# Ledger of designs, part 18: VHH binders against Actin patches distal protein 1 (APD1)

Target 1, 316 residues: Actin patches distal protein 1 (APD1), of Saccharomyces cerevisiae (p38281)
Amino acid sequence: MAFLNIFKQKRGDEASQLSAKGREEISQSIKICKSDDAANEHSCSGDCKTEIEEGEQAFAKLKIEHETPLLNSSKTPKIHFVVPTSQIDWQHDACLEDPKSVQYKISQWCDKNSAKFSNVGTGKTLNCAVSSLPKDIMDIDVMRGTKNNVLILPYFIWLNDLRSDDVEATLDGLVPDLLDENISREKLLETRPNVAVARERAFVFICSHTTRDKRCGITAPYLKKVFDSKLQEHGLYRDNSDYRAEGVKIAFVNHVGGHKFAANVQIYLRNPNTLIWLGRVTPTIVPSIVEHLIVPEEPTLPFPEKVRCIKKYQSW
Short names: E, the ipSAE of ESMFold2; O, the ipSAE of OpenDDE; V2, 0.75 times the mean of E and O plus 0.25 times the DockQ between their complexes.

## First folded at step 5 (VHH; framework vhh_8cml_1)

Design i1 (from c8a with R27F; at its last look DockQ between E and O 0.76; V2 from the best seeds 0.00; counts 0 for: pae E 10.4 > 2, grease 24.6 > 24.2)
Fold by ESMFold2-Fast, scan of step 6:
Structure i1 (fold): chain B 316 residues (1-316), chain A 126 residues (1-126)
Amino acid sequence: as target 1 above (316 residues)
Amino acid sequence: EVQLVESGGGLVQPGGSLRLSCAASGFTFSSYAMGWFRQAPGQEREFVALISWSGDSTDYSDSAKGRFTISRDNAKNTVYLQMNSLKPEDTGVYFCAADLEYYGWDYFNPAEYDYWGQGTQVTVSS
C-alpha cells in the first residue's frame, strides 16, 4: 500500500515534466489515455499483485533519475536488427564480442552503411541488438553464432538462416528495398524465400544488460514477471516454444542507452506500426500498459510522461 | 588505468581554427566509438561530434556540421577534432568521451559514455 502512495505522488510529479507541445507531438503517433482510464490500481490480482509488490521493493533500493524530462532523450531507428541469443545477459560489448558472429557482421554493416541511410539531423538510423529470443540450440552453426534468424523491426519480418559470411551481400540487397516506400511487402518477399512475416502482434523489449548497468539487470526480471502474468490473462502470452500468431513476445535486450532512466522498455506494435520507447517503467504501471497499449486493436497510451521517443511507421 | 587526455585547446579569434587531440590509454581503443562534447559555463554538456569504432561513420551536431571534422588514428590511440570557422558560441570546455556500444541509440546523451577526459578549454575571444 505504501508503494501505491509513493507511485501516485511520483506520477503527478512526472506528468508535470511533459509539455503541451510534447503531448501534441506524441498525439500525432498515438491517442493518449485519459488519466482516469490509465489509473486502474485493481487490474492485477493474486500472484500478479504479489509480483508488483516484490518488484516495487526491489526498485525502491535503486537510484533512478526522476528530474529530467524524457521526451526526445532517444531516437527512433529506421531499422532495428534483433538477434536471438537465448541469453538474458551479455559481455560488455554484446554485439562485438565475437567477430565471426552474425550480430558482429550486422553491426559492422550498420556502421559502414549508416551515412547512406541517415536523414540530416536524425543521427544513427541503423541498430543491431542481441536479445533473449530463442535460437535453435540443435543447429551447430547457430550455437557457434555463425548462423541465425534475425528479426527486422519495424518491418515485422524474419530474415531466416542468415550466415555471418552472407551478411554484407544479403543486407546490401535487402535494406535499400526495405527503405524504399514504393516497394510493397509482397514485392519484397517474392524473390526472398528466406524472408518471412513475423506474426506477433507486438514485441516488448526490456533492457537487461547487467554487465553494462546493474539497474537494467535488477529491474528487467520483475517487469517481465508482471508482463507475463498480465498477458496470460488475455491469452496473448507466448513462451519460447509457442509460435501461434497474434501473440506478444517479451524479451530481454542488451544496452539501449539511458540506463539512468531504468527501466527501459521498447514496445513495437505491428498494427498500427509503432515504436513506443518508455523510461522509468515500474511494475505498478505494467498492467495499465498491457490493458491500454498492447491488448486493444486501437491502442491508447497511458503515462505519456514516460515516453523517451515514439514513431508511427508506414504500414506495409 | 583508463585515461583520456585532451590537448590543443586555447584562445582563438572568431573565424580561427583549433585542432583538439584526445590520447587514450588503458582500454581497447579500436573497439570504442569516440565522441566530443562541450560545456559552456552554467550549461549542460552538449554533443559535438562522434566517430564510430572503425572510423567509417561520423555524426555532428547541427552547429558543428560543415565546420568541424572528427577523425581517429587507431595506431596512435588518438581521436581528433579539427575546428574551423570558430564562433564565440563555440566557447566552452571540450570533453573527449568513449562509448563501447559503437554509436548506441543515445549517443548524444553524455550519461551513456563509459570513459571521460578532464576537458580542455576553448575560448573564442571577443
Scores: ipSAE 0.229, ipTM 0.618, lowest interface PAE 3.7, mean pLDDT 84
Fold by ESMFold2, look of step 5:
Structure i1 (fold): chain B 316 residues (1-316), chain A 126 residues (1-126)
Amino acid sequence: as target 1 above (316 residues)
Amino acid sequence: EVQLVESGGGLVQPGGSLRLSCAASGFTFSSYAMGWFRQAPGQEREFVALISWSGDSTDYSDSAKGRFTISRDNAKNTVYLQMNSLKPEDTGVYFCAADLEYYGWDYFNPAEYDYWGQGTQVTVSS
C-alpha cells in the first residue's frame, strides 16, 4: 500500500461518482481543493500515524457501501438541536428514550412545527439529536433528564437551563427570532439571558450509535483518535475542561442515517457558517480534512465526492 | 419480526383515485416515521411520501405533491396513501417502509430502509 495512494487502492473509483454538475453545486458553498487525490500529503507522524494504521485495519473488516453516489443523499437542516447526554450510545430511538426528557420534548416540537417554517430561512429540516457532549452532573434535574443545555446549530449558540416543560413555549418564541433576518444576533442575545454564544470555531460530530448499526460504533472511536491527535497538533483541540476560544469540539452523535456509508461525520464551521456532512470517512483522510477544511480561516474541501449534503448559511 | 403488509392497489383509469393501506406489526409503530416508495419496471425504487411518527409532518416527492396525501392511524398501526388524479406515470409497485430514526436526514433514500412490505401493484391505464 503506497502511502500516497492508499485511498485510490480501494474497490471502485469513488471520485468518479461526482458529476460535474454535483461539483459545481458543492462549489457554491465552499471552495474545492485543487489537490490531487493524495490524502497523505497531510499525514500525521508519530502516534497519529499509528492510530491511522490501527483504524484502517478495523475499517477493513467492515462492509461499507461504495457504489452509491453520496451527494444529496440527505437534506440539510434549518436548525439542528444537539442535546448533551455524556453517552456514546443510546437506545434505538435515542431522542424518544424518556418522554419527560428535554430531547423528547424538542423532537416532538420539531415534528409539530416543521411545516410552519418550510418557506423561511436556509436549509430544509428541523432536527433533534443527542450527543456525547457533557451534561451537568452536579444538577439533579439534569441527571433526571428534565433540564439541560442545548446546542443550536448552525447558529452556534447554547440555550442554557432549558426545562422539558418549557420547551414548547421557549422554542415557539426563539425559533421564529432565529429565522428572522431582521433580528440581529446582538438583539437576540440581549433579550434572552439563557442564550449564550458557543466558543468553538467548529463542531465535528461522528456517528457512534452502535445500537442502530455496529459500523457506526466500531468506526467512531478510531476516527476520534485521529481527529484529536491532529487537532492537538494545531492547538485547536478542546476537551471539556478547555475553554479557550476558537477551538474545535469533537463529539459523538446518535444515528444520522446512511449507516452503510459509515463513517458519517458532520462538520459545522462557524465562519464561513457552513455544514459539511461527509460519508465514508476513513482514518487516512482525516489529516487532510483537518488541514484543509477545519484549520484555515478560509476552508477548502479536499474530498467533494464524500459530501452527503452541504449548506452555507448566512453568517449571524 | 417486523411485518409491513400493503393493500388497496389495483387497476384504475387516468384521473381516478386509489387509497393504499399498510398494516404494521412487530415494532412500536407510533415511534417510527413511515414512508411510501414506488418502483416501475426496470427502475429503482423512488420516494413518494413520508409521515412523521406523530403524523404532524409530511413530505412528498415533486410528482406526488398536490395529488397524494399520506396519513396514519397509530391506534390501528396503519399508514395510508390517498392517491388522486392518477396518471399512467404513477404505474408501479408501491411499497411501505419504516424509518428507523426520528425522520433520519436521508429518509427519501430507499437504500437506508431495512423494513419493506411486499408491495401492492398500481396500474393506471385506459
Scores: ipSAE 0.005, ipTM 0.376, lowest interface PAE 10.4, mean pLDDT 83
Fold by OpenDDE, look of step 5:
Structure i1 (fold): chain B 316 residues (1-316), chain A 126 residues (1-126)
Amino acid sequence: as target 1 above (316 residues)
Amino acid sequence: EVQLVESGGGLVQPGGSLRLSCAASGFTFSSYAMGWFRQAPGQEREFVALISWSGDSTDYSDSAKGRFTISRDNAKNTVYLQMNSLKPEDTGVYFCAADLEYYGWDYFNPAEYDYWGQGTQVTVSS
């Protein structure tokens, strides 16, 4: 009768790092899960379990920083421009690599206009990211980088067929409208034929920028597998050819900062319109994130100690 | 070899001014955001100011805001920190730092910066 000593790996009490004040701060933006609900209830299918185990083994080999508090270790965006590249890794300077690219022009625009909008709207920063979201490979201008669609969060809209040469003029007009609380999404759509609604329930971005940090490159694929598996269980998974509404897109993104807190995961919920940025995400907790934060109509946040920043935006 | 060399530190009375300079070499200066950090004795290094690669965007800590001005000259590979209305609390070693890929998410974190200077001492005392 070989006593399989199930080495209960003492999951180090990472819960102890969030202060009461921090918890209160988070609770203003989103309801926090009850301690008992977060850990025990969410069984993955057999396949999901295997994926988690494999991921955890990989994660165990990485050096992740656990001492620094995560809360407010990042700034919340005012606008997050996400550019599709169909890539999972990028050059070291990502958005700045090609001066003719849409992402370059957007980045420049963000830099130039950061001060102008510093006190306008909700959030702090104007950011451009590249992502593994699919680009149109049949369009030569897209392949050249001089044209692309751009996802604009937290507004959940697509700016379609944006050309590099038109970025400045386009954003000069669009961004003020976005930041104007008096302008509805409907009005925006009516006045701008190249703007469309993103029909996703949520976007999940996982930093995968291997060239910047191998920890992100290693962790991101494992997390994505678990996310995808869990979302499939709920009918929320969407591949690149699935255009059904109310799905969840899991995508890789370039450097978001805080590689030492890998894995970094940014979750944009459409309703309520909320960004939850998590650090030190592991495969084991992903099912709980999906079950409590993404799937329910009323989301609750598991593992508040993993929050780097959180922001509830105006719904529109 | 990458080098960041700070200068301009010294002893100043409360209410006084200093201008720090940081000369960069060994990398493409114009591609990097530049930041200033400071570290008081027994304290952690803290963010003071940041300027984007183009110089078009700047940000400051709350303590620095309204008193300090960060600027850069890409032709000279130099970043500056004009410090006015200095207070005893501003005492510390001031470090210049370079960050490739300014994304604006957590640029206030020292860990995000690629290169660092050796620092220059600033002492504000009566």
Scores: ipSAE 0.146, ipTM 0.602, lowest interface PAE 3.0, mean pLDDT 89
ESMFold2 (binder alone), look of step 5: mean pLDDT 84; pTM 0.850

Design i2 (from i1 with G104A; at its last look DockQ between E and O 0.29; V2 from the best seeds 0.00; counts 0 for: pae E 11.4 > 2)
Fold by OpenDDE, look of step 5:
Structure i2 (fold): chain B 316 residues (1-316), chain A 126 residues (1-126)
Amino acid sequence: as target 1 above (316 residues)
Amino acid sequence: EVQLVESGGGLVQPGGSLRLSCAASGFTFSSYAMGWFRQAPGQEREFVALISWSGDSTDYSDSAKGRFTISRDNAKNTVYLQMNSLKPEDTGVYFCAADLEYYAWDYFNPAEYDYWGQGTQVTVSS
């Protein structure tokens, strides 16, 4: 009975960091959970509880910064390119490691075109990330990095079989169309045979870039386990060979910034089309995130004090 | 040894201009985004401007926008900050910083930068 009381005390101090103004800002993008609802629905199966406990023990050994306010500590993306690598860690410079790679070319493109699109569309940044999403290991060009599929968020589309040499030409055409509010997803799909819809209900990215910061490397696997377990309870878990629609993909990503706020979790909801970026995520709160934010048709946000940034995009 | 050395600071009247320079050594300059930060007395260090490794992309704080221009010369391993229409509120120590990962979404956060200069004092006063 005594062990449950120690976890209650630390929750009180973090809630005090979100101002009323911040709360109002968040509420414009997503409904916030009622305080009573967020605390009570931690129902994990027996296995989930064990995973949470193990994770919390590991987290307790880490130095996480708790003083800096999280809200608006990151910028919302205009476009987030996510490149599969089947890896959970990367070299320090990640996307810049191989100049011949798709992710390198995309990164360069983002740099070159950031100013051009600064005032176009919703969001602020053009970003490229590498992820643990599966790459085609049977394709030699993919293994060489010169070809890959690219997930494009928040548009929930795949750009398939993109070659590094074609990145510039392809994105020069595709990105303006994506940012054009007059172009529907259907039209985009009709005009571009290499573009497909991502059928996932949501994408969850956890920073795991150990080479950059060990805190991310340590925290990410524990969070993923809890996410996976909870998603399985709801029939939303998808492994790499499960192509059923309306699942949730949990993947690792390279450095997103703010390692001191580990763990960093980016949640892309397809409906409503919303990004929720959370910092200082712990295993204990993951079940609530899944239950309130991911599973329901009408999502509500638990733990608004953990929001680094939030953005509701136009629905496609 | 990694070094960032700022120069060009000084005393200037309101409405005046200064050009800051930061000379980099000890690392592959062309691989890093470069930023300028400033710190007023008793205040936290704040983001001023950022330029990508190629120089093709720039970003500015709201206070700097329209008045300041960041540029770089990779051949000279130098980043610049042209400051026009200076105001008393611009007074502070200006720091040059290097960031390998320009694609990070919190590049306005000082904690994300790998290398820092010692700073140069800018004073705007009548």
Scores: ipSAE 0.047, ipTM 0.562, lowest interface PAE 3.8, mean pLDDT 88
Fold by ESMFold2, look of step 5:
Structure i2 (fold): chain B 316 residues (1-316), chain A 126 residues (1-126)
Amino acid sequence: as target 1 above (316 residues)
Amino acid sequence: EVQLVESGGGLVQPGGSLRLSCAASGFTFSSYAMGWFRQAPGQEREFVALISWSGDSTDYSDSAKGRFTISRDNAKNTVYLQMNSLKPEDTGVYFCAADLEYYAWDYFNPAEYDYWGQGTQVTVSS
């Protein structure tokens, strides 16, 4: 079948799918764990061990594609807008569900402007996503979707109180400043009162968009349970009402592309400012990801063969 | 169920023209970037053309530039490839594909596309 010819890779050792050139590419963004260190995975105690076992049982029922090498199977964002919805699943076209919504207007803006910024900044794409991050259900305009706070990565900032009618004018001004290497974070914050620092050390987004792909919906809750448990062991877990700085926020996100490589996990580290997008993540490897990539101040990458894309952004 | 159905292939003489269509169903067509790929016997599938979800941005392989035009009609859920000045090296099976991300900057990579058609044969020969 001509469609299948582009995936002429035998099922085999996943680690061997990553070439020496691919490892060198990844190493430009993050130090890779020594092979033996990456294999030092640990089950959690108590509930975490049970959660891993339950998750692996659920994963074993799924047909996940393992033949295609993952590196460069996705693109790094230039800017990734993440819109809170307090939801874990969405209609098929999540950002486009409601034309009056903030996320709809951002999506339109991204499409209109993507070519204009193709030669500027670090990263490839302008992305809009919706997420399980909480929205203020006490604000009627927020509940109607016409106002929201929007997380902007990799810049680790919140754009607060953004009205859908103001999206175009706001982003027309803000995005060029974000992409301008001559404008510092401090200067941008001084001149824009609606912009605030996101103080988390990392965000972890797990694709949960069941409506788009059942594999994402089935796998995401099991992964979140294991991530949450490991982060709690380290005092880094932050639920929706926990505003302590320097923790890690785990959230579900709509479909990110590459559903056949479930489970998809996007990890944004603030320092060093790096996106690591992983595919084929399983509950068993989550403890090692947390211990090597997220907890240390000097992170190392334990499973480079699971990288779909990676980017260390310029300092900002 | 997502479906992409290509049509319009056939046999043409060198220098001729052909218009391919790809009818989409089972997803919100207007939110997806669409691409065309082709595959000759014994070769890997290669990129031909891309169009953004709004239709405002397009790109082409070097071999397609100036001869092929991608377009879309969001009201009909259809993407088109107008192929002019066809050459024997254009022979192959042509596939349309849909990219779930709103803009696919790594458009050469087939793994970026979530949905694929079954293909339509284009043969350019004397």
Scores: ipSAE 0.000, ipTM 0.313, lowest interface PAE 11.4, mean pLDDT 83
ESMFold2 (binder alone), look of step 5: mean pLDDT 84; pTM 0.849

Design i3 (from i1 with L100T G104Y; at its last look DockQ between E and O 0.01; V2 from the best seeds 0.00; counts 0 for: pae O 11.6 > 2, placed apart)
Fold by ESMFold2, look of step 5:
Structure i3 (fold): chain B 316 residues (1-316), chain A 126 residues (1-126)
Amino acid sequence: as target 1 above (316 residues)
Amino acid sequence: EVQLVESGGGLVQPGGSLRLSCAASGFTFSSYAMGWFRQAPGQEREFVALISWSGDSTDYSDSAKGRFTISRDNAKNTVYLQMNSLKPEDTGVYFCAADTEYYYWDYFNPAEYDYWGQGTQVTVSS
C-alpha cells in the first residue's frame, strides 16, 4: 500500500527500500550483517544510554524524508580533501567563502581538473570539504585561512603547511602521483617531506552545517556524543589532543548533500580501505554501527538500507 | 539576492530543437555548477544535465545523453541547454538550478538545490 501524502511518506519501511540487486551491489564492497544481528541492538551503558535518549527526543522533532531509497543517492569520491577549520558551522557556501583560502583554491582546482582524471583511479569525483578538525590558531597565516594542513582521503595522508598560493602547483604534482598505481605510499612519502601518514584507523564525519540546513546542526552533536561514548568503551576515541595511533577521529563536516536524509555520516576505514556513507543515521543505531563497522578489523555493515554510497579502494 | 531566469521554451514538433537559456544574477556565477531539471505535471523534478563551474565537466541523464548539450558563458552569466531530437516524453517545465560544494556528490537530486528559476515550458507535440 503506497503512501500518497508527505506525512505518510515519512513512515516508509526503509529496510524494504533496498532491492536484492542493491544489496548485492553493496556486498561487493563490504560484508553485510545478518538481519538478526542488526536487529539486536548492542547495549550502551552509562552516559551513552542517556545520550541516545536525549538524541532521539531531538530527532523526533525533525522532518526527515523516509520514502526515497538511499543507495546511489551520492557519487563516491576519487579524492576527498578535508580542510580543518576548528568550526562546526560555516557560511552557506563553506569552501567558497574566501577566494584566498586554501579550501577555495582546492575547490577551484578540483573543478578545473575533474575531467583530466575522470578515467584514472577508483571513485568518481574530486571533492573538497571543510571540517571541525583543528587548525593551528597560533599561526597567523592559518588564522587568515591562507595556510593549512589538509587531510586527503581515502589515502589517509596529511598534506602539511599548504599555502593557498601553492595549491595549484602542489596538487598538479601530488594528485597524479596518488592516482598512479605504480607509486607506492612509501615511494610517495620518500619524495614529499610535506606529506605525512594519518595514523587513525578511521575517520567519521558527521554533517553539522546548520547555516545550510538546520537538521544537520541539530542532529550532529547528539550523534557525536554517542559515537564518542561508544568508542571510549573500546579505547578507540581520539579527541584533538590525542595522538595515539589506531584510534578513530570523529569530526563535523560541512554540508554533503542530502539534508532531507539527515543525519549524514561519512565513514572512512583505513584497512580495508573503504568509504561508507550512511544517511538517516539516528542515535539508536550508532552502537551497532560502531560495534560492527568500526571496531572489528574485518568490518560488517548492519544497516545496508542506510547506505547512500560505498566504495572499497585499493590498498596503497 | 540570487535570481535565475529561464527562457527559450515553446511548442515544437517531435524531432525538433529548442535552446534554453538561464540568466543568473546576484552571485559569482563562475563559482557555481549549473544544472537543468525538468518536471512533468504531477511528477517530481528529474535531473537532465549538469555543467561544472569551469565548464570542463558535464553530466547528463540517460534520456538526455546524445541529444542534449549543456554549456555556459561565464562572461554573460548564462547557462544553456541545447535540446535536439525532441520527443513527446521531453515535455515539461524546465528549471535551471545552482549548486556549490556538493557538485560532485548528489547533484542529480533536486531537493539539494536552494536556488531555482521559475521554469520555462517545453511542449513536444505531434
Scores: ipSAE 0.027, ipTM 0.501, lowest interface PAE 7.4, mean pLDDT 84
Fold by OpenDDE, look of step 5:
Parts: C-alpha cells; sequence; structure tokens
Structure i3 (fold): chain B 316 residues (1-316), chain A 126 residues (1-126)
C-alpha cells in the first residue's frame, strides 16, 4: 500500500510542468492517455515488478534535473541514421572514433548536407547514431568498420552492405528520394536492391553512453530489462536471432543530448509513423509506455510531461 | 473533490441571449479541454462546443455554429458559453464537461469526458 502512494506523489509534481499549450501541441500528433488509465495498467508479471524495484533503487541514487521543461528541448530528426556496433558504450565522440568507418562518413555527410535539406521534408535534423544493434561479426569489413548495414528512420528501411567509400555517392542519391513525397516506398525498393524494409513494429532507443554521462550508463540497462520483460508478455520481444516480423527492438544508442534529463528514450512507431522522444523516463512508467503506446494498434501517450519532442511523419 | 458548477441558465425569449459559466475545482483546470453539452427532454445528450486547453482551438456543433461562442479563463478556472440568437429548439439542460484526451476526431462523444457538471436549465420560450 505504501509503495503505490509514493508513485502517486511523484506524478503530480511532474505533470504540473507541462503547460496547456504544450499538451495541445502534443495532442496534434498523438492521443494523450487519461490520467487514471496511465496509472492503473501497470500490470507486470512478478519478474517485472522485481526489475522495476531494482531499477528504481538505482535511479533514486542519481541526480536528475527536474525543473527545466522538457517539451521542445530536443529537435525532431528529418532523417536518423542508426549504425549497428554491437556495443553499449563508445568513445566520447562515438561516430568520429574511426575516420574509415561507415558512421564517420555518414556523420560527415550529415554535417555537410544539413543546410541543403533544411527546408525539405518533415523534421529538422540529419543525424547519425551508433547503436547496440547487432553488426555482422562474421564479415571482416564490418568488423573493420568499413562496411555496415544502416537503419534509416523514420522511414523504417535498411540500407544493407554500405561501404565507407560509397557513403557519399549513395546518400547523395538516396536522401533526396527519401525526402521526395512523390516517391513511394515501393518504388524506392524496386530501384535500390540494397534497400530493404525494416519489419519491426517499433524501435526503442535508450541512451546508454556511459563515457559521456554515467547516469545514462546506469539507467539504460534497467529500462531495457523492464521493456524486454513487458514486450515478452505481449509476444513482441525479439532477440538478435529472432527474425519474425512485427516485433519491437530495444537498443542502446550513443549520446542524444540532454543527459541531465536521463533517461532519454526515443520511440519510433511504424504505424502511425511517429517519433516520441521522452526524458526522465523511469522503470515504473515503462510498462505503461508499452501497454498504451507500443502494443495497441491505436497508440495513446502516457505521461505527456515526459515528452521532449514528438513528430508524426508520413506513413508508408 | 472534483466539481463543475454551471450557472447562467434561465428563461429567455426567442432571439435572446444567455451567457453560461462553468466553475471548475478539485483538478488542474488548465490540463483539460472543456466542452458544453445539452440535453433536451426525451433526447440524448448532444455536443454543443469544445475548447482546447489553451483556448487556441474551438469547435461547435452545426446547430451552434455562428450563434454560440465558447471561451475560457484558466486563471479563474472557468469556461463560458455565450449563446446568441436563441431558438426554442435550444431548450434543454446544458452541461459542462472536462476532457483530458483532447483529440480532434472524437471529442463530440460524451464518453470521452472525465468530469461533468450537474447542468443548468435553459428555456427559450415566447
Amino acid sequence: as target 1 above (316 residues)
Amino acid sequence: EVQLVESGGGLVQPGGSLRLSCAASGFTFSSYAMGWFRQAPGQEREFVALISWSGDSTDYSDSAKGRFTISRDNAKNTVYLQMNSLKPEDTGVYFCAADTEYYYWDYFNPAEYDYWGQGTQVTVSS
């Protein structure tokens, strides 16, 4: 009985930080949950409850900033390139570690072309991130970093077997096509044999970049455990060897900005094609996120006060 | 305790005007979209008007459009309904309602609203 009361008190203080205008803005992209619904559907299995408790204990030891409003504290991406590394931590400048790497070349391309595409398409930024998504360890070129697959969001496509030397030429052609609303996904797939559809229902990225901020390193594993546990209950969990469609991938990513708002979680939904970027995520709220935002065909957003940015994109 | 208290109803002649008020307490008023509904005798409760949390967005039923104006004062925790050019068919009990799920597709559905007032009677008669 005492544990439920502590969770109710913390919700009241954070909810007060989202303005009416902010709520209205969010509601243009996604339906917001009723306050009572968000609190009650925390039904986790026994194991999930334990994981939440352990996580909360760890979180309680961390200093997280709670005063700054979260909404619009981050920019929505136009294109988010996500490169698999099979790692959970990286050097301070994660994408710039190896000049010969695919992520390095993509990062440089993004910097160079950001201004060119500033007024094209939906979203604001061109970003490259590294992730804990699995890389092909059997491929020597992948292990060397000179070749890799690249996930492209919010388009939910894979660019396969991209070589560092071909990044510029490839993206010079691909990115304009992606940003052209007249080009269908089907046409894109037909014209580019190295492009494939990502079959996941959603991608969830949790910042784990410990080298940049230990709070991210500490929080990320606990959140992932709760996500994984809850997704397993719904048959949506996918390990690295599970190739079934319509699953959810939970992965770690490098620095995304705003470590003071740890934990940072980026959720890409395929249908509707929407990015929800959350800050100050705690283990306790993860089950609600899964139940309301990820599992249903019609998603609703719990804890709108946690939103850093939100964007609905064109559906493919 | 959550309370919505309507006022401003009464008897008015056709062509007349009324201004309804709804005072809210017991919840964070600025976190809710506010709506007005009405119910005529023997009829179902029907949507009249809605205003978003900020007041920047409003919508009206076809019958209310052009005659009624919904507004709110978040500092006073109050929502208003200005009714002009009243008709006998506007007669009924008018209810104030609060909704946390302001979504532009289904706000006309009473089931979406979390809190309701007791209503105020509006009678339009010669």
Scores: ipSAE 0.000, ipTM 0.304, lowest interface PAE 11.6, mean pLDDT 88
ESMFold2 (binder alone), look of step 5: mean pLDDT 83; pTM 0.845

